# Designs tried in a protein design chat: VHH binders against Protein HEAT-INDUCED TAS1 TARGET 1 (HTT1). Part 11

Target 1, 277 residues: Protein HEAT-INDUCED TAS1 TARGET 1 (HTT1), of Arabidopsis thaliana (Mouse-ear cress) (q8lfw5)
Amino acid sequence: MESLLECFAITDGKCHPDCLKANNEQEDYDACQSAALVAVSLISSARVIFKIDSKYTEYSPQYLVDNVGKEEVEGEMDQPSCQYTVGNLLSYLVENVWTKKEVRQREMDQQRREFTVKDCFEFAFKKGLPRNGHWAHVGCIFPVPPFACQIPRVPMKGEVIEAANVSEALKLGMQQPAAARLHLFSPEFDLVGEGIYDGPSGNETRYVGLRDVLMVEAEKIKGETVFTVQICYKKKTSFVKVSTRSMILPLNGDDESQVTEPACLLVDFCIPRFSIN
Key: E = the ipSAE of ESMFold2; O = the ipSAE of ESMFold2 at other seeds; V2 = 0.75 times the mean of E and O plus 0.25 times the DockQ between their complexes.

## First folded at step 4 (VHH)

Design fx18 (framework vhh_vobarilizumab_d1; at its last look DockQ between E and O 0.30; V2 from the best seeds 0.00; counts 0 for: pae E 9.7 > 2)
Fold by ESMFold2 at other seeds, look of step 5:
Structure fx18 (fold): chain B 277 residues (1-277), chain A 120 residues (1-120)
Amino acid sequence: as target 1 above (277 residues)
Amino acid sequence: EVQLVESGGGLVQPGGSLRLSCAASGFTFSSYAMAWYRQAPGKGRELVAGITSGGSTSYADSVKGRFTISRDNAKNTLYLQMNSLRPEDTAVYYCAASTGYFSWRPYDYWGQGTLVTVSS
């Protein structure tokens, strides 16, 4: 099996050139890719922090993108083409990695599913994850290998821990990185720079939506709790300070559809907690 | 070139005190979280204390109440006041800097370390 793993190491997360080009032309937000990237980052971090992994080990976000939310196909594991063999690996690599293959990006978008970071954690706890070197780079659309059922996966056991509010989210973030989702408003988010993002500010505010983020720091500034989050937005990864004040958010452009209850810009806090069993 | 240079280590009796300093250059010191780590012989590197760019502090349980981290942004210097030293505090102490502070976050820059030995 080492020879087979070494063949996968050739890809080492590097995409086929045509896939890389198509990925650079995608919309800046893809819910399943965003969730998968945040999830593997948190899993890798938590596993090294709690000494489950001896060193920082990258797991495959593309495996999550390819498999989360799909129903099991009966009998698929028994097919000869699903066996983890040198022949099947070579056929997959020739067909999907080593040849230049035309990519129809929009046709592939119809096959994508929505899932959350929580869904990714639950999947990882149920199925395990392969190391990143065993799968293609995120954003390259390769068909799921016919031998996916047999590739080595690191088993993972645990549960998702969620927080209902900022105070509990702060506790989650003190021992390991935590996931959240951030309500984004344009142009305010684009203009925040080194300041504190405090959401909608005026007449030209447009709600962009929720984005998955990594909570990486917390501090008090002038008596207010401020989280620093890592976010990928418009293909740019940055660290942004975010206000935690409750406020009325104009999630839609119409008063009648406006949320009337106070909300925080950061919501849906969670972490993966691994079992010691 | 980013540099972090520790000083103030040495040999001290149990119950004694030392003050470590870390002189920083090559980056905007006031924008970075800073930390002290230590590594005892044969053990992994562990977080001792951290301080955010805004001045919020945290401490490992083993040093809480005995050690105090502080920063002087005007002098680009990080400090660790170590009181009531114990033999278990014997280690090489490292200064670290990053854009974040939490103990699980990789630090971007590290000093070369200063040895603290606590023995009778």
Scores: ipSAE 0.014, ipTM 0.216, lowest interface PAE 8.2, mean pLDDT 74
Fold by ESMFold2, look of step 5:
Structure fx18 (fold): chain B 277 residues (1-277), chain A 120 residues (1-120)
Amino acid sequence: as target 1 above (277 residues)
Amino acid sequence: EVQLVESGGGLVQPGGSLRLSCAASGFTFSSYAMAWYRQAPGKGRELVAGITSGGSTSYADSVKGRFTISRDNAKNTLYLQMNSLRPEDTAVYYCAASTGYFSWRPYDYWGQGTLVTVSS
């Protein structure tokens, strides 16, 4: 079975036209895809850093997108159509990939759920993750195959560790990359270039929202701690230096203005801490 | 294509010094973590020293105080200064790099190694 899945990985998982059309119509930002991508990147990094994996191993972000928040159905594994066999895989492919079917966008939207990087870690520790080659091409297909619970997954044991502030986040980041969320303001973020992103700067500022990021470095610049984060924004992945100073963020707008607590541009710090066997 | 080429290995007496170099090409050297590993006869490959893109260093306990890792981003070169060498430092030394943007210190690329022999 491994050979068949690897052939699909080599061909980049040619998907049903309905699935490809839906993906191509996707907007700039998808919170679930963002959280899943950050989560698997940090899992892969941590596992090699702590020598749980002998080499960098890519896990499937699409598996997280398809399954986080979904409850298990009792007895699902025991049904004949749920067995992970070549026959069931081929039947699924014939019925859902190689046969032209109508786009089922509404049903796909009802199956998508919002989740965070933390939720992805908790899911991975409970259910494990398949390697990227095993899932990436099947996971773009809706509905999820009935044998999905039988697709090989790497078991993972650990816990999510969160940091309440920048000082704690620095301690987490010294041992491994950490996940965080970044408050984005336009046009400031678009204009940062190779400088330090300092958030809002004037009356032309608008709040874009939170984006999941990977914290990959910290340094002192002119007495200030600055984090370097990896972020995907407007379909481009880049590295950005971010200020860690506490400030009043204009998250409230218009006539709803009110004083808010000082906050950092980076929030929601967490890492996956794996158990050492 | 990523290339890592080690040099500076050789035969040295106990207590002596060597400086290893690793010339890197095919990636943005200044943005990535680098490390030295070694493999002694009959043993597995082990981390000797690492250096982040920001210059923070770490060392194995067995070499702390004797070895110094450094990088010259202008020359795309990683260095390992080895002082007070001991016979147990005899090994093939490998340069390693993380070139993936999804991991802090993954060592995806390896050089061919340079032999260091500490004897007599």
Scores: ipSAE 0.007, ipTM 0.191, lowest interface PAE 9.7, mean pLDDT 74
Fold by ESMFold2-Fast, scan of step 4:
Structure fx18 (fold): chain B 277 residues (1-277), chain A 120 residues (1-120)
Amino acid sequence: as target 1 above (277 residues)
Amino acid sequence: EVQLVESGGGLVQPGGSLRLSCAASGFTFSSYAMAWYRQAPGKGRELVAGITSGGSTSYADSVKGRFTISRDNAKNTLYLQMNSLRPEDTAVYYCAASTGYFSWRPYDYWGQGTLVTVSS
């Protein structure tokens, strides 16, 4: 059945592995795709660390991109009954096949809809997630994919735990890798290499924006707490050491305003805390 | 770049003693927490002893009172003094560099290991 659903996606020519990726002249960045990818990585890691999954299991970021922010009904984890059988599939396709305009609108909605890693965790705990192979491209073509009700979702039980500061974030990181967002400044971030990223340094500094990261390591260097984060930036995945020192950040870039009080380069720490009973 | 090289392993009689050394290079040794792990045939790696950058120590229950971990920051060297050795202490002993708080990275800084055999 999953093979059949993929055939619908590929025959359209519009939905492929990169259909979620926003391309631009300077940087390929899609905030929703970024949040979904970080969320599934942390869910997969947590499930192995707490022995819920026997091995690292890949879950679908596409399912999160397609569904987060569309429904807010609590307790709706049960898969709906199938209304469409093989015998009435033709009726379904006639009624639910998207027009060219509707496919275009779907693609635009994916780019404009905003959600965070936290939203992804909350959604996964309410709805569960299919494995990556079970929801690859089908959501791009139809509002409700053919046989969507038969696509298996792994139920997930737990809650999102947030940290407001570095001390709380350390406690989260001791139990499992955590999500965070990083304030990026160019060229400082591009030049950090194996050093410690400590934010804006002065001449020709430009604020790039916030980027979702995985907080995977913490150590003390010369009396300062330093977090190592995994980040995907400019099509490259890397590990970067980040200072936790409070500083004045000139956030006069894309969607930010100038900060008058000291702030941390890393913000919005959270983890998916699974129930182990 | 980062290298950890263990030495001091060998064959010893039950009740005997052995001192392991780990020479570290390629990083600021004094800033890192260090640990000794061991892996017996057919088993996973287990933590034996840990020491923080500040000198605080921790031990597995099976080795408390028998093993002592220490460090020499001037020599970039980690030590494990093993006393009252038992056949169940037979394993390959690994030196590891860890963060002062936590690490979930795909790789850890590990040495190649040194074999300790305690004769029956």
Scores: ipSAE 0.364, ipTM 0.658, lowest interface PAE 1.1, mean pLDDT 74
ESMFold2 (binder alone), look of step 5: mean pLDDT 83; pTM 0.838

Design fx19 (framework vhh_vobarilizumab_d1)
Fold by ESMFold2-Fast, scan of step 4:
Structure fx19 (fold): chain B 277 residues (1-277), chain A 118 residues (1-118)
Amino acid sequence: as target 1 above (277 residues)
Amino acid sequence: EVQLVESGGGLVQPGGSLRLSCAASGSIFSSYAMAWYRQAPGKGRELVAGISSGGYTSYADSVKGRFTISRDNAKNTLYLQMNSLRPEDTAVYYCARSTGYFSWRDYWGQGTLVTVSS
């Protein structure tokens, strides 16, 4: 039954763009995939730290990519089970699997809504998450198979806690690893190496955008708080030390940054706080 | 207070093997997740492998299938068996005590250098 899901993972050599395994060779940044990966890492970490899971358990980031931000279009679905008919399954197979029709990227992109790590945490607490192996690349097939809603999910109970600034973020980090987003500037970020990433430095600097990060360490260097973050950038996961000093950031050319107040390179701090019992 | 002492690093040819050890003291080793990180010259520190207090393991994609993390709670020792070594595995390897995977409060050892070259 559940093995049937794996049969739909690949059609005609082409996988759904939202399929994380199919997209292993992607060169480009995908904000939804990034948010989902950070969210499941922090959920897994929190669940083992607070002894909800007896061991580090991998949950499905693909489930988040496939389902977060789509509830409004499909209607509220908080059912522990669903049903499908043999006719519904057969129709799906004929139209989407056995005819080997190619998935149209443009039409599929119109079905997605952007979401954040916070959205992922809220979704997980509302709907639960399947374990990593259980979603079986269902997102590689569009439209989603009618039996997908029967995939087992682990219930999750808790709330999202946010921090508005560095001081509050330090409090979050004392209990568990935290999520944040980092303002990336090129070439400064690419050249940081073993040093401290300190944001834009010159006229040749270009704003790359926000990237989801895991905050894993804090230390004081010459009285200044420095966070070590884990980041996946250009297909590589690495650790980078980031300055928390406030500075004027040229986020979208000089017309915006020049007139804004100083800001931190790290923003949008949050954690998934699980209910014990 | 946790004291972590790494050993077992050295020079090895491509395709060779090394076993790293990390001796922990000053804490209850068996109650903590442990991890191996590495840092190549000019690069940031990256997670290589982790093992939970319950024995669950996790690996970076670049080392999956080649490296094996294990622990001996009776000896308070963490191990990393490295097989099929590549020049890109050249780095200082650090042992860390973690409160969980990607933990905010990792305690670090001094590191042990691994050089893969011919």
Scores: ipSAE 0.006, ipTM 0.265, lowest interface PAE 9.8, mean pLDDT 73

Design fx2 (framework vhh_brivekimig_d4)
Fold by ESMFold2-Fast, scan of step 4:
Formats: structure tokens, sequence, C-alpha cells
Structure fx2 (fold): chain B 277 residues (1-277), chain A 123 residues (1-123)
């Protein structure tokens, strides 16, 4: 099961050589890449836990990065992306309109459209996912395969189940690992070690942002419900225990007057619930 | 000290039934998920079933689904495994195991194991 929860490591150095110059490796966090990696990890984990796949199968996070949020769909009948072959269009534009550098920059900007793990699950259930070998440029912003609509996809039958609170999130976690997002504060998160991450604690606290996590366990510690999450942060994968206590979170940076209402450090709980008989 | 004491094993004919019990002490029983793990002769340990601390959630290995039922009585600090329609391949030492967490699907099948109780299914 360690291999099922270590898929965050896949992005480190796995981009195709021709795409390396298109990646901004100085950027510690890419929201779309993060969401796609968590989504495929949880899909692969659920599919092996429920015996839909006979072994752990790697699905393409790059397919999600390239396609989520780019279409208006009318259920299963709408396939707008299949009207185009990226290679034909890009070759024409390179020859007649854009330099190769300009084409790469525009594709990179389009690839940065923000989406969530939930968006990834919904997309996978509507469109299916290719195995990683068929869309294998993990973390690569460009190029997109020229015959995108002809790439074989594995059908995914199921739905996204969300939890609105900790009690519902516990129920999600009972059957399979679940997705969530974690509010990160520095230096508290960097200093947590083997302890319990309990959020902001002082004037030196800076809000880092939300990070996608996998919920892998829950337990009671001194009467409090604590979730263990797996997170990829600053290119390191780790397990962290997180408090479920409601607290005031200073989410507006330096404007302390705009402090939000009491909230949980973990939000946006969901799972991919596959149909099985 | 965590103590787990299994009982209820024995020799039974194919198609028969047995009920295993595990008496737990040394920890707050209702706060921990509990599991049954078995080890057949010459094979590695195989997870059989798990139950949440509240008893509200159960999970079974595919090999025992529909035949085995896990349950618990938190007032008696006791875990049970009702085994029906037993087969020769169910022959194994059965262990009661304490887990530190709630999620039954986790790769670690047990955090503590006990002495075990032998189940032999023989004609």
Amino acid sequence: as target 1 above (277 residues)
Amino acid sequence: EVQLVESGGGVVQPGGSLRLSCAASGFTFSDYAMSWVRQAPGKGPEWVSSISGSGGYTLYADSVKGRFTISRDNSKNTLYLQMNSLRPEDTALYYCAKRTGYFSWRPSAFDYSSQGTLVTVSS
C-alpha cells in the first residue's frame, strides 16, 4: 500500500526531455498538477481496494492537467475536444502565425487553469482516463498528443461523494483513502515533526495556502479526533497528524482585521465512489 | 500492557461453523478498530476481517465474504468472528489484532498480535 500513496514522487523529473524548458521548476507548487496527482492516486487506490483493477494501475495525471476545465459538456454525449487534433492546429500556427517559443508560452498559460481534486474525479467519471503509458508526460505542460481524441481511455463508472464536516469525513475514510485540502501555516507546519499540526500560533505565522492531501487514517488522541494525512510539500512526501478542532484562521495574510470565523484546518473532503457489484 | 486472549478454535468438518472470541484488556477497547488475521501452514499472514471501534463499519477479505461475520461487544471488551460454511482452505491459526486507527483498508493488518487459536477444517 506504500506504493499506492507515493504517487506524488512521480512528478519529480518525469517530464519528457523536450518539455523540460517549458516547466517552471522554481515554482514550489502547481495547483493543477497537485490536484491531478492526488486524484489519480485515489482513483488507482480505490480501483485496487475494490478489485476493479487486479493490480495497482497508473493512470495519467497529465491527461487531467491537459483536459480538465477546457470543455462545456452535455453529459456523456458532448466531446468538443475530439473535434481538434492539437498537432494539426499547432503545426499550422507555428508555420503561419506563431513562433515555436510563442506557441509554448501560450500552451503553458492555458495549462495553468485552476481546478480541484473534485473537478478531476468528475472529469474522470465522465470521460475516463488513459493509462499513464498512453499519456505519459507527467508534469509536462507541452506538448499535448496530436491525436488526443484517439488515445484509449479506461471507462470510469461512479460518482464523487463529498463530506461537509469531520463526522462525515470519517465515514468516507472507512472504505478508502479520501481527498482533502489542508490550510498550511509557516513555520508551524515545518516544525510539526511527529506531533499534531494545530495551525497558526503567533505573530511569526504566515499563511502559505491550501494544499491537497490524502487522508490515510483517523484516531483519537487524548479524546480528540486526529487525521493522518499524506502530503507532498516542497517536493517531499510525508505523513502528518492534523487536529480537527475548529479555530480562527487568519487567511487574509497581513490584514488581521479580516480574520475569518472558526474553521477546520482540513476542508473539501471527497472520494471517488466506484460502482461495483 | 495490552493483552488479547483468543478462544473458540477447534476441529470441524467442511460446511461446519465455529465462533471465535477475543478478550481484550489493557486499553480502551471501544477506541480501537479490531481485526482478525490468520496464518495457514507454510503461508504468510492473511488479513480476514476488521471492525471499527463503534462497530458501525466492517470489512472482509474476498475469500470470506458472505461466510464470516465480525462483531464486538464493547461492554464486555470482546471481539467475535462467526465462521460459517467452513472450507479446508480456512485451516489456520487465527489471531486477534488491535489497530491504532479507524480505517480498516490500511495496509497494516495489525499492530498487536496474540497467541492465536487453531482452526482445523478436516473431513
Scores: ipSAE 0.187, ipTM 0.532, lowest interface PAE 3.2, mean pLDDT 73

Design fx20 (framework vhh_vobarilizumab_d1)
Fold by ESMFold2-Fast, scan of step 4:
Structure fx20 (fold): chain B 277 residues (1-277), chain A 122 residues (1-122)
Amino acid sequence: as target 1 above (277 residues)
Amino acid sequence: EVQLVESGGGLVQPGGSLRLSCAASGFTFSSYAMAWYRQAPGKGRELVAGITSGGSTSYADSVKGRFTISRDNAKNTLYLQMNSLRPEDTAVYYCAKEGYFSWRPSGYYDYWGQGTLVTVSS
């Protein structure tokens, strides 16, 4: 039964290695790394569930970090690494010696662009993904390899399906594990334990922000749909039950403005729906 | 709320038999795969037997030919018939339910009962 937990890409109750940067005093959170890790977990899970892959196959989250959001930049197809093969090593070395500072500045500017799990799915369906062994490393600063054009990518054919409400989200989750984002409030989230996370309460509530989660289960409790999500937070992987009750969320974080209308703690539900035939 | 209540455990001599029952409530029993797990002192939980919603069964190598899993959908009850019991079968036996989402890998269970103790000793 433990081997089946590999389908969720976070095993043994430990966060992905990147979550080791977090600590009990301050979360070392990177939105791009988070989105990429959730996206590849869901892609790998969907591909094994629908028997597209014969076994759980790890795809590269670093490839997403390095490439998502860059296809809209003028001249991205002219990137030096995309023009070289193993036979063009000398040309690659000459250009990198003479233009390294300019290439580095361009890469740094592009790394400031944020993206979501949905953006990752759309990118994967457009460009494919390499297996993790072919584009290894989980850090955001991994430079594009000189043989990027020859790195094998697995073609991905499909589309992103989103849910507009909780009922539609439940239907998405019945087909395969789904992505969502969760509004975190402190100290409520830290105190949830084995209970149901019900959002902000009391006068000392602080909005932490949105965090990417995997929706892995659902149940009805007293007529309400409750989702179980897998989340990596403060160096710990946990499964948390989340209320779908509509409520006023006092959002004062960096990712969303304050809302006055009732909203759900879970937003941005989506799945990667693969074309099987 | 999903509830699973095991019964039928007890003390038996080697070579004896026991029949475990699991009364299920809070979900549509006939629609879900069910399983029996056990945990001996100092060991992790081990899958003993599984049964799909369609009635297909599977068994751990250590119990094949001795244990039989079955279900009664009209009574919302899961059974484990244990024959030719051995001292190494001594464990707390747990009834388990498959999750609500059908995409879960075959054999993934996350709803557990409180367990029933089976002791096999002379």
Scores: ipSAE 0.133, ipTM 0.427, lowest interface PAE 2.9, mean pLDDT 75

Design fx21 (framework vhh_7sr4_2; at its last look DockQ between E and O 0.47; V2 from the best seeds 0.00; counts 0 for: unsure alone 64.98 < 65)
Fold by ESMFold2, look of step 6:
Structure fx21 (fold): chain B 277 residues (1-277), chain A 123 residues (1-123)
Amino acid sequence: as target 1 above (277 residues)
Amino acid sequence: EVKLVESGGGLVQPGGSLRLSCAASGFTFSDYAMGWYRQTPGKQRDLVADITSGGYTKYGDSVKGRFTISRDNTKNTVYLQMNSLKPEDTAVYYCAKRTGYFSWRPSSAFDYWGQGTQVTVSS
């Protein structure tokens, strides 16, 4: 059975043709996938740092993508198609992975909703997470199996700890890497290189939006605290130094609201804090 | 002027122990992460242990469970307790000052390095 549970891992990038095509044609940014990837990275890191896991253990971001924000239906587990059996697994693979299902892509798009890294942590604390390899098809857009709630999951107990300011964020970052969201401006972010990203710089700046990042370093440069974040943007993963200055951010170009008060480029700092058992 | 002075190196038998010390001056010690690195001839310096300004630690895979980094902010000193030493631990050990409060990156830059102290594990 352990070999059969690894069936999803051997499909790595060889999903159903419709899922493979959709994955190859995805835009550079998907908020659900971004949040899930950051969340599992932090969970894996924190669990090894605090010696809850003896070795670095990869958890499934796809399980988060498939399940965060969806409510359980009472009694659904009793249906035969919802049982985690070899037969149901094979039927799922035949129906969804090995055959062409044109309508499935549209259903997946309609069911997907936006969620944050914080939402992912809260879900993980409530439901647990399967290890990568037991639920490993990130980027493959096909229906979640009816028996998803039967997949073995590692229980996780803890809470989300947030930081309201730079000083609190520093304290969190000293313990473990932290999640945050970064206000992105074009072309400034594309041009930052190895310098410090300082946000909007001129009349031609355009607000791109918020992006999930992993805060991994903090240093003092010329008396100012600067955070280094890991970010995936335009399919490139990089490390970027980010200013912590308060400033007025020109967000009006992308919605009907405006920000009249000073804000920082990095917001929404949080970490998963696990209970010790 | 930033100064980092390592001490405590020497010759030791396999299975033995050593305690390295690094005395720091010229900066506000409690604001900075510190680390120990080691180098064999012809190679780059490799992480042995890091400690954040808040006291949280990280270790290289080959020394986990055998080495312990600690700091005393009252004495501006960082320590490396090395137990169960192996011949593979033979190297020059360097104390290093990070650029800031913490780093979880394996390849982050350092501000200052000490002159190093030789540790030799042999019969």
Scores: ipSAE 0.508, ipTM 0.668, lowest interface PAE 0.8, mean pLDDT 77
Fold by ESMFold2-Fast, scan of step 4:
Structure fx21 (fold): chain B 277 residues (1-277), chain A 123 residues (1-123)
Amino acid sequence: as target 1 above (277 residues)
Amino acid sequence: EVKLVESGGGLVQPGGSLRLSCAASGFTFSDYAMGWYRQTPGKQRDLVADITSGGYTKYGDSVKGRFTISRDNTKNTVYLQMNSLKPEDTAVYYCAKRTGYFSWRPSSAFDYWGQGTQVTVSS
C-alpha cells in the first residue's frame, strides 16, 4: 500500500465530509475550510511523491482552520501551555470556566479570519501539522482542548512556489498537483458537464465567487491549453476542464455597469515545495 | 510529425533483465510525460510505467519493484529497465507520449504510440 499512487485516493472523485454540510446562509461554502482541505491534500500528496512520507499520511485540516492567522510571540498559536502539572490543569479549568468572554472572543476571531491555501502552506512550513487522528475536531469553531500544545506536530521544511501565469502554472503542475482558485459563474459552471468550462456566456449570468481547486491535469485541446481541476461545489466533488483563454470577467454580479480587464478563469497558482535533505 | 522508435526488445530467460529505449522526435520532448505500455494479442493495453517531464514516476501494480522508468532529455530518449523478468511479462512493449502536458489522474491521460518492440520471456 505504500506507493506514490496512494496520494491520488483523496482526489479521486470523493468529497470531504465538510464539503457536504448544508449551510442555510452560504450554500455549504466555508472559505477557510475549503482552503485548509485543499492545502492538506496537496501537502499529503507532495510528501508521498517526494518520499518524505513512506505512505499517504492524512494531516489535520481542522488544525489549520483553528490556528492559521493566530500567531503568538512564542511560536505557539492560541493554545494552552505545552506542559501540564496538576496545578496548571486546575488553573486552566478554573480560568476557562469563569472567562466566557474569552471563549466568545476566540469564536468571533475564528469566524472573522480569512486565509488562503498559500497561507496554509506557509503556516505548515513554519509550525508543522498534526496527523488528522491527533486533531480530529472537524467542523468545530472552538475545538482547542486543554492539552492542544501536547498534540504532536510533524515538522515541515519547504517553501511556497507561486505561478503568475499559465506557462508558469504548467511547470508547477509537472512537478506535483497544484492549488489554484477558479472564478465560478452560474449557471455556466453547473451546465458544463463533460465539456470545457469557458466562463460567463453573457445571459442571466451570476458571479458566484472564487473557489479553491486542485490542478491535476493539463492538455492541449483544439490549440488551447486546458487544465483539469478537482473542485468540491454544491456538495459534489467533480473534475472539470477549464479554459485558459484570457477573457473579460464581470466579477460584480449584480453590478452590471463595471467590467474588469481580461483575465484567466484560474488564478493564484501555487505548490508546497518540500526541502529534500 | 511525432515519431517514437522503440528498441532493446528480445528473448530472455525467466529472472533475466532487458533495457528498452524509445527515441522521440517531432515535439519538445522535455515538455511532455512519457510512458511504457504493453499488450498481449487479444488483450487491452496495460500501463507499465509513466514518467512526467519533471522525472516523477508511477508504475503498474504487476511491475512495481522490478521495472524502472527513466528519461534523458538531452537525448530525447525514455528508458525502461526490466529486472526479474517473468513469463507473464511477455508482450509487445509500446512507448507512449501523453497528449497532455501532465496528469496526476490514473484514468485521463491520452496517448500517442510507437510501433512497439517484442519482449519474450521463455526458457
Scores: ipSAE 0.450, ipTM 0.703, lowest interface PAE 0.8, mean pLDDT 75
Fold by ESMFold2 at other seeds, look of step 5:
Structure fx21 (fold): chain B 277 residues (1-277), chain A 123 residues (1-123)
Amino acid sequence: as target 1 above (277 residues)
Amino acid sequence: EVKLVESGGGLVQPGGSLRLSCAASGFTFSDYAMGWYRQTPGKQRDLVADITSGGYTKYGDSVKGRFTISRDNTKNTVYLQMNSLKPEDTAVYYCAKRTGYFSWRPSSAFDYWGQGTQVTVSS
């Protein structure tokens, strides 16, 4: 099986050009790619920090994109085409990545799923993850090979630990980088620069949505806790300081119609906590 | 006034050990990450080790496995245990206070530095 893994690694990232172009132009796929990329970054970091991996090891975000949220098909592993063999690997590569094929965009779009970083962690703890080079590049829209369930995966044991508030999030961040989601408002986020992002500031504010972020730093500024997050937005990666104050967020249209309980700009804090004995 | 006082430096043979201490005052020690940096003449200060306010650690590649950072929040003190010392470890070692609870960024500015303590590793 080791020789087959080496063959698969050699083909890493060599998807058909038309598939690469179509994949790069999909906005919804970029969102799923973001969650998967955040998840594998945190898994790789935690495994080095807690000495589970001896060196930084990249795991496949594409495996997460392809498999999180999908129902397992009973008996699929017993089919001849599902066996992890050199012949089946080569047939898949010839049919789907090395031979010029028209991209079947609509069928791929129908398989699109929404998932969170937490979903990725839970999946990784249940199923393990292959190394990045053992599963195609992030964003390829070719169909998952029938033998995918037999590609070797690094088993992972642990649980997702969540924080309900800023104090709990601080405790998580002291151990390792953490995942969170950030409520984005336009134009305020685009204008923050080196300041502190404090969300909506006027009647002209537009809610953009939630974005996955890495919480990497926390400090006290003028008596208030401020988190620094790494975020990729409009294909630009940056570090942004974020206010932790509670406020009423105008999420669903006219500001008056969105009167709800106060919330923070950063929500859904979590880390992957590996079992360490 | 923030005050960081290093001690424990000195001359040691290759393969030897030293323990550096940094006594801190003038701030709420348990709210801040602390670190050790070192500087050889003509070079920038280089990361040796960092420790979050919660006690989690990070090391520079050249010292991992040989050096251990620790803190005692009851004594407001951070330590650097230096084992298996090599001549290239010769430097002035500085205790440093970060601006906040933790940072996982590749590099970040420190708020305050101690005066430093000389470590010399020579045959």
Scores: ipSAE 0.516, ipTM 0.687, lowest interface PAE 0.8, mean pLDDT 78
ESMFold2, look of step 5: ipSAE 0.498; ipTM 0.676
ESMFold2 (binder alone), look of step 5: mean pLDDT 79; pTM 0.793
ESMFold2 (binder alone), look of step 6: mean pLDDT 79; pTM 0.795
ESMFold2 at other seeds, look of step 6: ipSAE 0.510; ipTM 0.675

